# Miniprotein binders against b1l550, part 182

Target 1, 279 residues: b1l550
Amino acid sequence: MRLPEELLERARDIHSEAPSHRIKLDRVGSFGLKVPVEFKGFLLLAEADVWVSLPEGRRGVDLSRQVEAIYELSNPPKDPFSLCREAAISLLEKLNYADSSGVSIRFDAPLQDGESLKYYGVEISSIASDEIINKIRVEILGMTACPCTAELIRAYKSSEIAATHTQRSLGILEVSTKAEHPDPDKLASIIERAMSSPLRTYTKRPDEGGLVIRSLSNARLAEDVVREMIHLFLEEFGHLPEDTHILAAVRSMESVHMHDIYAERSFSLDEIRKEISSH
Below, E stands for the ipSAE of ESMFold2; O stands for the ipSAE of OpenDDE; V2 stands for 0.75 times the mean of E and O plus 0.25 times the DockQ between their complexes.

## First folded at step 18 (miniprotein)

Design s14
Fold by ESMFold2-Fast, scan of step 18:
Structure s14 (fold): chain B 279 residues (1-279), chain A 95 residues (1-95)
Amino acid sequence: as target 1 above (279 residues)
Amino acid sequence: SPEHRKLLLEAFKLIREAMKLLREGNPEEALRLLEKAFELAQRAFELAEDDPRTRMALWLMAYIRELQAEAYKKLGDKERAKELKEEARELEEEL
């Protein structure tokens, strides 16, 4: 609903007023906007956050201009990487008092899984100022099998067949770079290859035994998975700028515990190369 | 499916044309295009094979209803505008 013009003419321009305290704010914006995107031939509903910096002398931000900026660029739906970058740039153009702007877009990305699709989580961001910083975070579930319990059971039974508990593990790769966003399908592939096995949406024939046997043959600690993700990331994306920052993490939902196990490592490409060279 | 995507893209095209007509002061023609867009989005909703594609179609249906409400408001039909906003709200609650 629009208010009558008479009321708008009488109202003060609150946003342009001086604030009660002259304090700069880093991010002010519209969060949780629903926006359509096109990703690899799929039209998907994404959730977007848009923001700008606010100078110490201005009370508020023009939120309607933020919403206008992203929706104007969303029809026709475009790829979320271009949308993210273009919307961040558009925000700075439309809101000239801002020193920086940002856009984050979150959606579930499809992966072919036999005759059906499975989905993994993607969040991309672009932060614009005198330069553009691009971020991407990929989360995908896989399976891990405990090597410690496998060894205990092997010793107990004196068996060649290792038995152990398996559990769902969430793998996470986050990349911040001045280059283009990395391909999220490649990041998802790195995570799945680092796991004991990938998860399936369903099997055409119930072959859960095969999945379990694969996991048992490739038992890995959460710590093993993180190290393998880093190794595979460097093979695929080692060409990125040296100041590229990466977070690799795994959260294992331990089937034999009431709590989860978590392992992570944050690093820049410069940092990790120097570390590896020291070993 | 390819058909799901094609229906949604045609609906988005009609929405762009309708938005131009609304800016030019032709809400009556805009409403005709928006109703066609709604039919396409509804067919896409019926063809959706999973939750993400269902949500995409459902959101577009709600968005079209909001645009139709704005068009009726410009025509002075406050009752029809209110009905369409309520339909949009109900569709959004299913997201």
Scores: ipSAE 0.596, ipTM 0.869, lowest interface PAE 1.8, mean pLDDT 86
Fold by OpenDDE base, second read of step 19:
Structure s14 (fold): chain B 279 residues (1-279), chain A 95 residues (1-95)
Amino acid sequence: as target 1 above (279 residues)
Amino acid sequence: SPEHRKLLLEAFKLIREAMKLLREGNPEEALRLLEKAFELAQRAFELAEDDPRTRMALWLMAYIRELQAEAYKKLGDKERAKELKEEARELEEEL
């Protein structure tokens, strides 16, 4: 029902009123929007969050304008990196009372695996204020083999290839930078290369055997995986600004325990370079 | 398929033009474009072989129904607008 225009003129703008408590809010917005994006030639339905800051003197945010901002930029579908950055800027332009804005876009990224596809999780974000900060989080599953159990079994059976327990492990790389978003495929590749082996969507018997043998021959602790991720990241992305912040993490879903093993390191590029150079 | 992608992109183009027409106060012409867009999205849905392609087509169909409902509201046809909103909701539940 469209309300008569006469009623709209009489209605108070509730959002523009002074709040009962003059407190600034950091993030007010719409979460869980569905937006189309184009990624590597695929049209994907992504989940998006959009928000702005709210000054202490304003009761509420114009949420409809936020939703309009991202959908205007989503048609036609474009790459999620440009969408994220452009939407963050557009939010500040449309909502002039906000001093900061943010957009986050989440989807499963397709990755070629032989004749099939696998996927990894990706979250792309941009935060706009006096500057723009771009953030990307990549999550991909791999396989780890335990070196400690391998050594125990080797000692017991005197075999060249020791049996050990294997588990799925989630590798995480999160990068926050003033530069452009790092390539998520490269980040996913770093995580897979840091693990004992990648996962495959399908395996034939010879391929499965080869995958397991590779894993056993490249047994790694969760701690080893994180260190290898950092090493490989520095080789590929060492050209990023020194104030770039990185989180490298692994969650190992241990097959011999009911709990997971978790390891992480948070660092700036400047910090980690100084640490490595000191050894 | 290349055909599926082409259909979706053409539908998005029509939607963009329709949204412009709605903002300009021309809901009748917007509806004509939205009807064509819906036909393209429906054809894309029929050609979809996998879940990601199916979901995109369904989302687009739902979004078109919402825009059609908005256009009919502007034309004063509240009953048709309500029907189209319900159809949009039903399509969204399948996502």
Scores: ipSAE 0.196, ipTM 0.657, lowest interface PAE 1.5, mean pLDDT 87

Design s140
Fold by ESMFold2-Fast, scan of step 18:
Structure s140 (fold): chain B 279 residues (1-279), chain A 95 residues (1-95)
Amino acid sequence: as target 1 above (279 residues)
Amino acid sequence: SPEYRKLLLEAFKLIREAMKLLREGNPEEALRLLEKAFELAQRAFELAEDDPRTRMALWLMAYIRKLQAEAYKKLGDKERAKELKEEARELEEEL
C-alpha cells in the first residue's frame, strides 16, 4: 500500500522534536554498512559504521542522510583512509546539530606472502569535531614458542635447539593519534617481527621446517612479544605527537592448555618515554 | 581558539546553503558560496595552533574543492572539475 503524499504535509518532524529527557547522546548512527574500498591496488568489501553526537534538545538523528553520505563518497571506491576522513567531515556538514561525527571502516588487508597472499585485520576510524582524531587497529596471527619447555628439553638433551610447544598468537596494535593514520602494513610488520616467527598461507616441507626452527630459536612469552612490539613501535613511530595513545596486546592460543594467555599494555607516547627513562 | 571554531562553523553553514542551491539547479551561486567557504577554511588553517586543527582545516579545504568539482561537472566544465579534484588530492596528501 502506498500512502498519499499529502500526509507528509501533516506529519510531525519527529527527529527535530524535544526528547522525553534532555540527555546528550555520544554516538547515534548507522552500523554495519557494506562499502567497497580500494586498498593498495585491491578492491575489497569493507564494513562501515557512521555516527554523530546528538544534542540534549533533539529527539533523533536523520539516519537516511548518514547512509546517503557514505554511499555517495564510496562510489567510485576510494582508499579507506580518505573515505573515513571525508565521510566524517561530510557528516558534520550535513547534520548541523551534531558537534562531532565518526566513521569506522574494517576489512581484511592482503599482504604479499611469497607467491601467495595472507590477510590481516584492519579497522580505521576518524572522529571529527573542531579537530580530527584518527584511530587504527591491526590484528595479525603469528607463531610463538614456549621458552620454559624449551629450557627443560635443552637441559634434558643438551641440545642447542630445544623442542618446545608452539602455538598461534594474535598480535594487536591500536593507535589513536591527531596525526594521519599509521601505515597498517608497517604495524603488521612490527607485530610479526615481535613474534617467534610469522605464519604463512602456503608452505612446502622445507619452508615449514624453517618456520618451526626459527620459532624454536626465538622462543618468547606473550609478555616478551608485547614488550618487543612496544620497542619496535617506538623505533618506527616515535615521531607521532606525544599524546598519541597506543594499545599493544597478544593473545596466545596455548597448545598445551584449554585456555589462552593474554598480555597487554596501553600507554601514551609521553607516558612510555618517561617510564623508560626512569629506573 | 574561539575564532578557529567560528570559521569552521561558518564554512559548514555556507556548504549547506551551497548544497541546497545545487539541488535547486543553481550551481553558479553554489560555487560562489563554496569559494567563500574555502576562504574561511583557509583562514582557519592559518589560525590553527596545533597539528590536529591544521589537519581538520586542510581536509575541510579538500572537501570543499571536491564539492566545487561536482558543481563544475554539472555546469559541463570538465576541465575545471578535473583541476579542482587534483587540487583536493594535493591538499589531502599535504603532510
Scores: ipSAE 0.012, ipTM 0.504, lowest interface PAE 8.5, mean pLDDT 83

Design s141
Fold by OpenDDE base, second read of step 19:
Structure s141 (fold): chain B 279 residues (1-279), chain A 95 residues (1-95)
Amino acid sequence: as target 1 above (279 residues)
Amino acid sequence: SPEYRKLLLEAFKLIREAMKLLREGNPEEALRLLEKAFELAQRAFELAEDDPRTRMALWLMAYIRALQAEAYKKLGDKERAKELKEEARELEEEL
């Protein structure tokens, strides 16, 4: 039932009223929207979160305008980086009472794996205020082999190829920068190269054997993986602004324990360069 | 397939034009374009073979039904608008 326009004119704008408690909110928005994007030639359905800040003098946010802002920019489907940045800016323009806005877009990014595809998780974000900060989080599974158990078995059986336990490990790179979003495929590649081996969508028997042997020959602690991720990141992305912030992490789903092993380092490019130069 | 992508992009184009027509107060012409867009999305769904591409096609079908419901609401046909809104909901539940 369309309410008569006359009734709409009489209705109080609840969102524009003063709140009972004058408190600023950092984020108010719609979470879990579905939006189409184009990523490397693929049309993908992504999840999106959109939000703005709410000043202390305003009761609520116009949520419909937030949703309209991102959908207007989503047709035709475009790259998620441009969508994220443009939507964050558009939110500030449409909701002039907000001093900050943000957009986050999540999807599984396709990655070529021989004749097949595998996927890694990606979250692309932009936060707009007096400046624009671009954030990207990449998560990809790899395989790690434990060097400690390998050494124990080597000592016990005197074998050239020591058996060791292997496990799936989740590698994480999160980058926040005033520059453009880093290439997520490059970030995923860094994580995979930091692991004992990548995972494959499918393996033939000879290929499976080769993958396991590679892992055993490249046994790494969770700590080793994180350090290698940082090293490879600096080689590829050392040109980013010095105030760029990075989180490098790994969660190893240990096969011999009921719990996971976790390691991380958070740093700025300036900080880590100073640390490395001091050695 | 190149055909799948072509169908979806053409559907998005029609939807954009239909949305413009809805804003301009021409829901009848918008409905004609939305019906064509739905047919294209449905063909894309058939080509997706239950892979991840199916989700995009289903979402697009649901979105078109929701836009059709809005158009019928503007035309004063509340019953048809309700039916199309329900169809949109059912398609969204399959996502």
Scores: ipSAE 0.349, ipTM 0.736, lowest interface PAE 1.1, mean pLDDT 88
Fold by ESMFold2-Fast, scan of step 18:
Structure s141 (fold): chain B 279 residues (1-279), chain A 95 residues (1-95)
Amino acid sequence: as target 1 above (279 residues)
Amino acid sequence: SPEYRKLLLEAFKLIREAMKLLREGNPEEALRLLEKAFELAQRAFELAEDDPRTRMALWLMAYIRALQAEAYKKLGDKERAKELKEEARELEEEL
């Protein structure tokens, strides 16, 4: 409502007109909106994208109604899962020409780390049509240590705890399901447990030595980390619907190379259970 | 901190009350509540201990300034409305 209502009533409704070309668009919306969210007792500024499908016979989407939908639900700030689902439903109700709607919300999630906080990345979405599909992606940094170099040094020196190189590794878990969004703290925990050791925001020298020793005692390839993430995921979330899709990935920022190592597996719960049971 | 959260939640409450007053045609009372909300958000900004919480408070300050600009526009005070719109823009640029 920046323009007088009288002027708006006299103007052509451009959005309702026929387009230049009769082509359906999959996603049309407002991207990069700043919205407040409440996550586990923290008030945080998230970034949101909202969209709807646009039929071939309609020129445009009412973008102001999209912004209204999410902002009406954002005060008071609520948990990003409820905001995501409720906004997607509201968009579909408000924009009746659309066959589907979607909302994505991205934020840095706080995780208690001793007396400080560290942050990990979370992106959640809800896509509404005849049903709702919920998606969550968690990214968190940890540490890995090379088992190949560790074994070579161990053999050479007859030491049980071998010297090796360590590096930062980004762990990724993405889940798409018809059930509620999985708890991102549990996904982050799975990733950290699969790593050689977690990273800390603030480390004193004694604590730093402990992390290095833990990493060296628990040397893992990126491939090992992905397999362990899948194993731990199935223990925690194996109860989800069989058509739930998961992506597990690790990007290891190799300290002895100018390039990274990447390992990934995508699967449905149905698919992975059949694979595991056949070995 | 508990104080940071409390300040922001009170600011959001005042914003909801101010928006209701704007719809009811009482921009003067809305401005009083919005200025109180701004002071709360500014104190939360000072208490923020990391970048994510700083950005949250800063965005809320910008949002309140934008709402005050709309209220002054309804009062016919075009100069004050422009001033507050520029303050909102400057705060948004810091995000």
Scores: ipSAE 0.603, ipTM 0.871, lowest interface PAE 1.9, mean pLDDT 86

Design s142 (at its last look DockQ between E and O 0.77; V2 from the best seeds 0.60)
Fold by OpenDDE base, second read of step 19:
Structure s142 (fold): chain B 279 residues (1-279), chain A 95 residues (1-95)
Amino acid sequence: as target 1 above (279 residues)
Amino acid sequence: SPEYRKLLLEAFKLIREAMKLLREGNPEEALRLLEKAFELAQRAFELAEDDPRTRMALWLMAYIRELQARAYKKLGDKERAKELKEEARELEEEL
């Protein structure tokens, strides 16, 4: 059924009307859009969220304009960092009633693992207002070995390499900064280096043995992993603005318990530098 | 595959040109470009096989069908526009 074109001219612009309740909304947008990106030479289909603020005097957001804004910028596919920043700015330009905008892009990032690929989770965001804040979240699985059990077994068997329980652990680094987004591969590397060992997609028998031995020789508590992540982050990214905010966290899927162990620290670069310098 | 990437990038190029033509009021020429873009995306899909890269090709095919539907709507062919929208939906469900 074609609605007569004449009806479009008579239809009220519902979105521009005054709302029944004059209340500002912080975020109104489209979530779960699929958008093409280019990341490290790979063409990837990512998931995206786009939003703007809505002033108290406007009933609704023109959602079609939001979708058009990100799709126009997504062809040709570009790096997700630029896409986030440019789309956030474009949203404010196209929707002049908004005082803030935001874009979030999520995908699994490919990482070379010998002759194969492994993946880690990435979420890249930009929020635009009077300034632009860039956020990146990286999640990657590694392996941890328990030092407590290792110590007990060493005491019992007097072996140099003590057996201990091992488990998969999820490492998380989230960075919010006025600077450019930190390199997610570097963040992933920090997380892997902070754990007892990385995970491998494929191992030959000698390689598997070596991986296990490495883990046993580098046994770490979840708390140790978080502290090591922070230490390595400061070494690599200590040049970021002092108001940069970081979340470092680990979720250990313990093999001897039915529950997970979780550890985290949230901090600004200024705060953590003062803490470390005081010791 | 270098060929896979080439096919997709060429399809994206044709889509950009087609979208420009649609904005300029030339849906007929836009449809010609979109048809070529669909063929390229389909070849890319075939090359990807059961690889995760298949998702990009499928998405692109769906997006092209939506653009074709818009073009036919501008031409007044509502029936064909509906068919193409349904095809786009079916492709999106495979994502």
Scores: ipSAE 0.453, ipTM 0.783, lowest interface PAE 1.0, mean pLDDT 89
Fold by ESMFold2, look of step 20:
Structure s142 (fold): chain B 279 residues (1-279), chain A 95 residues (1-95)
Amino acid sequence: as target 1 above (279 residues)
Amino acid sequence: SPEYRKLLLEAFKLIREAMKLLREGNPEEALRLLEKAFELAQRAFELAEDDPRTRMALWLMAYIRELQARAYKKLGDKERAKELKEEARELEEEL
């Protein structure tokens, strides 16, 4: 049911008209696009969102141009950080009525785990206007051991072994900065080192026992994990711009409770340095 | 797997060439390249060692089927185009 070309030429361009209600929109775009990326030598399927701002005087967005822009940049596949930044800049240039543009890209990043691979969650974004703001969120599971139960058991038997319940905990680091995105592998490493023990994809029985013993010997509260994440982050990324904003959080899926425990702290680099130097 | 990566990169290269041919009005040559690209993606799917790499290969297979459907539609073979769109949809449901 293709319409004649003559009729298409006579149709008005709905998107360029003024709307009935002149209200600015912050984000208008296409969400949930599947795009290929190359991350550290791995070809992976990512999910992308693309958007622009829409001024009060414009009725609609050129959505086809948005989708085409990111797909044109995605073949050959490239690293997701370059794709994210380049697409955001391209959108703002091509859709010059917009004051800002944004791209987010989500993928599972591979992490070497002995002979095997494991994956952790990465979401990056670049928001372009008169400047570019880069954001990255890393989520990775680790193992935590409860120090409260460990102390109770120790007091009962005066044992040197910290026997307690263990659980999976989700560690989160989110960084918003004018600098380039931090390396997600380094963020994941910070989270894992803050936990009682990392999770492994495969271990043999003797190695499995050692992993559990290490976790029990390194028991930590969710609050302690967040504090350690911040300490390690400052040690490695304290060079970022002073107005860099960070969120560090842990969601602990407590094995003996019907609910999760959550701890978080957000801060700018300037803010946390003043807080620490006051002691 | 280095072979997995090599297969996918060659498939992406063939796709770029096929898309150029489609824009230039040469759907028959585009289909030849897309058939080869699909075979490479299918082989990569067989080599995939985990879920993320399996999903990448499946998506690429579905994407190639969509491009083949566009090429057949341009050739006037609407029946074949419909079949390929259906295959692409089935592959995407497995993602």
Scores: ipSAE 0.655, ipTM 0.888, lowest interface PAE 1.3, mean pLDDT 87
Fold by ESMFold2-Fast, scan of step 18:
Structure s142 (fold): chain B 279 residues (1-279), chain A 95 residues (1-95)
Amino acid sequence: as target 1 above (279 residues)
Amino acid sequence: SPEYRKLLLEAFKLIREAMKLLREGNPEEALRLLEKAFELAQRAFELAEDDPRTRMALWLMAYIRELQARAYKKLGDKERAKELKEEARELEEEL
């Protein structure tokens, strides 16, 4: 049914009313929006969340303005970093009762893998207030091989060639910074280089054998991978502001266990430099 | 492929032109451009080589059908608007 325009003009503005309880909310918004983006020459369908803070005296948020803000900026499709920052700023301009706004955009990023493409996970965010904080999370699968079992077998057989179990491992790098978002391809590269070997979308038998041999020769604990990711991150991105916060993590899907192994470290650049220099 | 990208960018351009026409009170011309945009998006869908690119083209087809439904509603053609909304819904269910 179509409601008369005059009735709509006289209807209560529910969102501007006082709430049942005078409590501030940190994030209120539209989640799971489908949005086109352009990344490294690819047009991709991303999923976006948009939100604002809600003051204690206001019952609700105008969700239609949130959706309008991101879609106005999505045609033509633009890079997801600019889209995140511009949409977050636009939300604060359109919704003047909010103290902060945020936009998160998630998509599968293409990465050249020989003659084919593989995809890795990217989530980027911009949170706007009196400043803008940019956040990026990259997740990519690789392979790890257990050094403990390798050493046991080597000792038993008195051999320098190790045999051990291998497993898929998910590497994670998350960066929060006042600077521009780091390049996710560089973050993905750091993760893959820290692992025993990368995973391939397509392999022939000779190439597959090479990956297995590489994994066995480069056996690493989840803890080893996290430390190597941090080391490689500092080499590539040590120039970021000192208050930049990083999370490095690995989830190993253990082939000989009924559970996963997880290792992580969170740190600021200032914190990690002081820790390393104390040695 | 380069053709896939070119088709999608042209469709997005036609959508921007159509949206301007809708704001200016010319839904008839907007509908002509949107139908052309749909044909381009459908051709891109046929050229898609993997799931992410297929989903991109499919979403754009659904979005164009929603814009066409809005234009027909402005013209007072409720039946056509309903048909296009249903087509958009069916396309979105495949995402």
Scores: ipSAE 0.633, ipTM 0.879, lowest interface PAE 1.6, mean pLDDT 85
ESMFold2 (binder alone), look of step 20: mean pLDDT 90; pTM 0.917
OpenDDE base, look of step 20: ipSAE 0.436; ipTM 0.775

Design s143
Fold by ESMFold2-Fast, scan of step 18:
Structure s143 (fold): chain B 279 residues (1-279), chain A 95 residues (1-95)
Amino acid sequence: as target 1 above (279 residues)
Amino acid sequence: SPEYRKLLLEAFKLIREAMKLLREGNPEEALRLLEKAFELAQRAFELAEDDPRTRMALWLMAYIRELQAKAYKKLGDKERAKELKEEARELEEEL
């Protein structure tokens, strides 16, 4: 049942009223919206958050206008990068009391894996004010192998391929820039190439053996993986504006420990170039 | 500089209305609104006092040119669509 719309004529406009306390809020919005997107030829169901800043003198936000902003732009489904940017700007136009707006869109991205598909995590954001800041986070699993144990076993057994423990590791690249969003497939590729070996959706026993041997022959510490990710990122995306900020991280789910190993580095392009060139 | 923000938001309002017209099968009216939106975005570009505001205005100008190209393609004007795609590419090269 819908209540008659004429009741709106008699009801107070709660949102436009003064709040009990004159405190500015940074993010007020609608979180967990389901939106279809088209990504590289695939129709995917994504999850979106939309928000705006709320000034100290206004009690509430027009949440229905936030939902309108993203849904008007998502029919028919379009690429999530354009949707993110356009919806962020639309929020500022529809909600003129806001100083800033933001949109985040999350989905699992398909990636061709031989004759099958595998998936990696993508989160895309755009934050709009007098400028637009674009952010992308990519997470993908790979395999790492311990070089320390490998060296001990090699010394003990004198073999060319040392036995060691292997584990799944989660690689993370996050980029914040005033330029367009980087291609997430390229970010995922950087992460996988930095690992001891990638993971597969489908393998037969000979292929599985090959992956294990590859990882054992390419043993890497979490610290090694992070440094390699940064190196590969600079080769691919060094052309981005100097104020671009990057987070590179690895979480290794160590098979011989009850705990995980974690390594990370945050940097701007300007900062990292000065560091590398200082020697 | 308060005028800068006003121009961008007005341009985006016209873009949204133009997109509605494109969905409804009226690319001719959409093109008229998009050209007005481009003029507003270009004025915002001229008022931009720093690199972030300049990039915002350039992005919006490029986006408008992409939408105009889509509208001309719907009208069967392949040559004008290509010209606008090239203008959008040139603007995006500045990002």
Scores: ipSAE 0.007, ipTM 0.381, lowest interface PAE 9.7, mean pLDDT 84

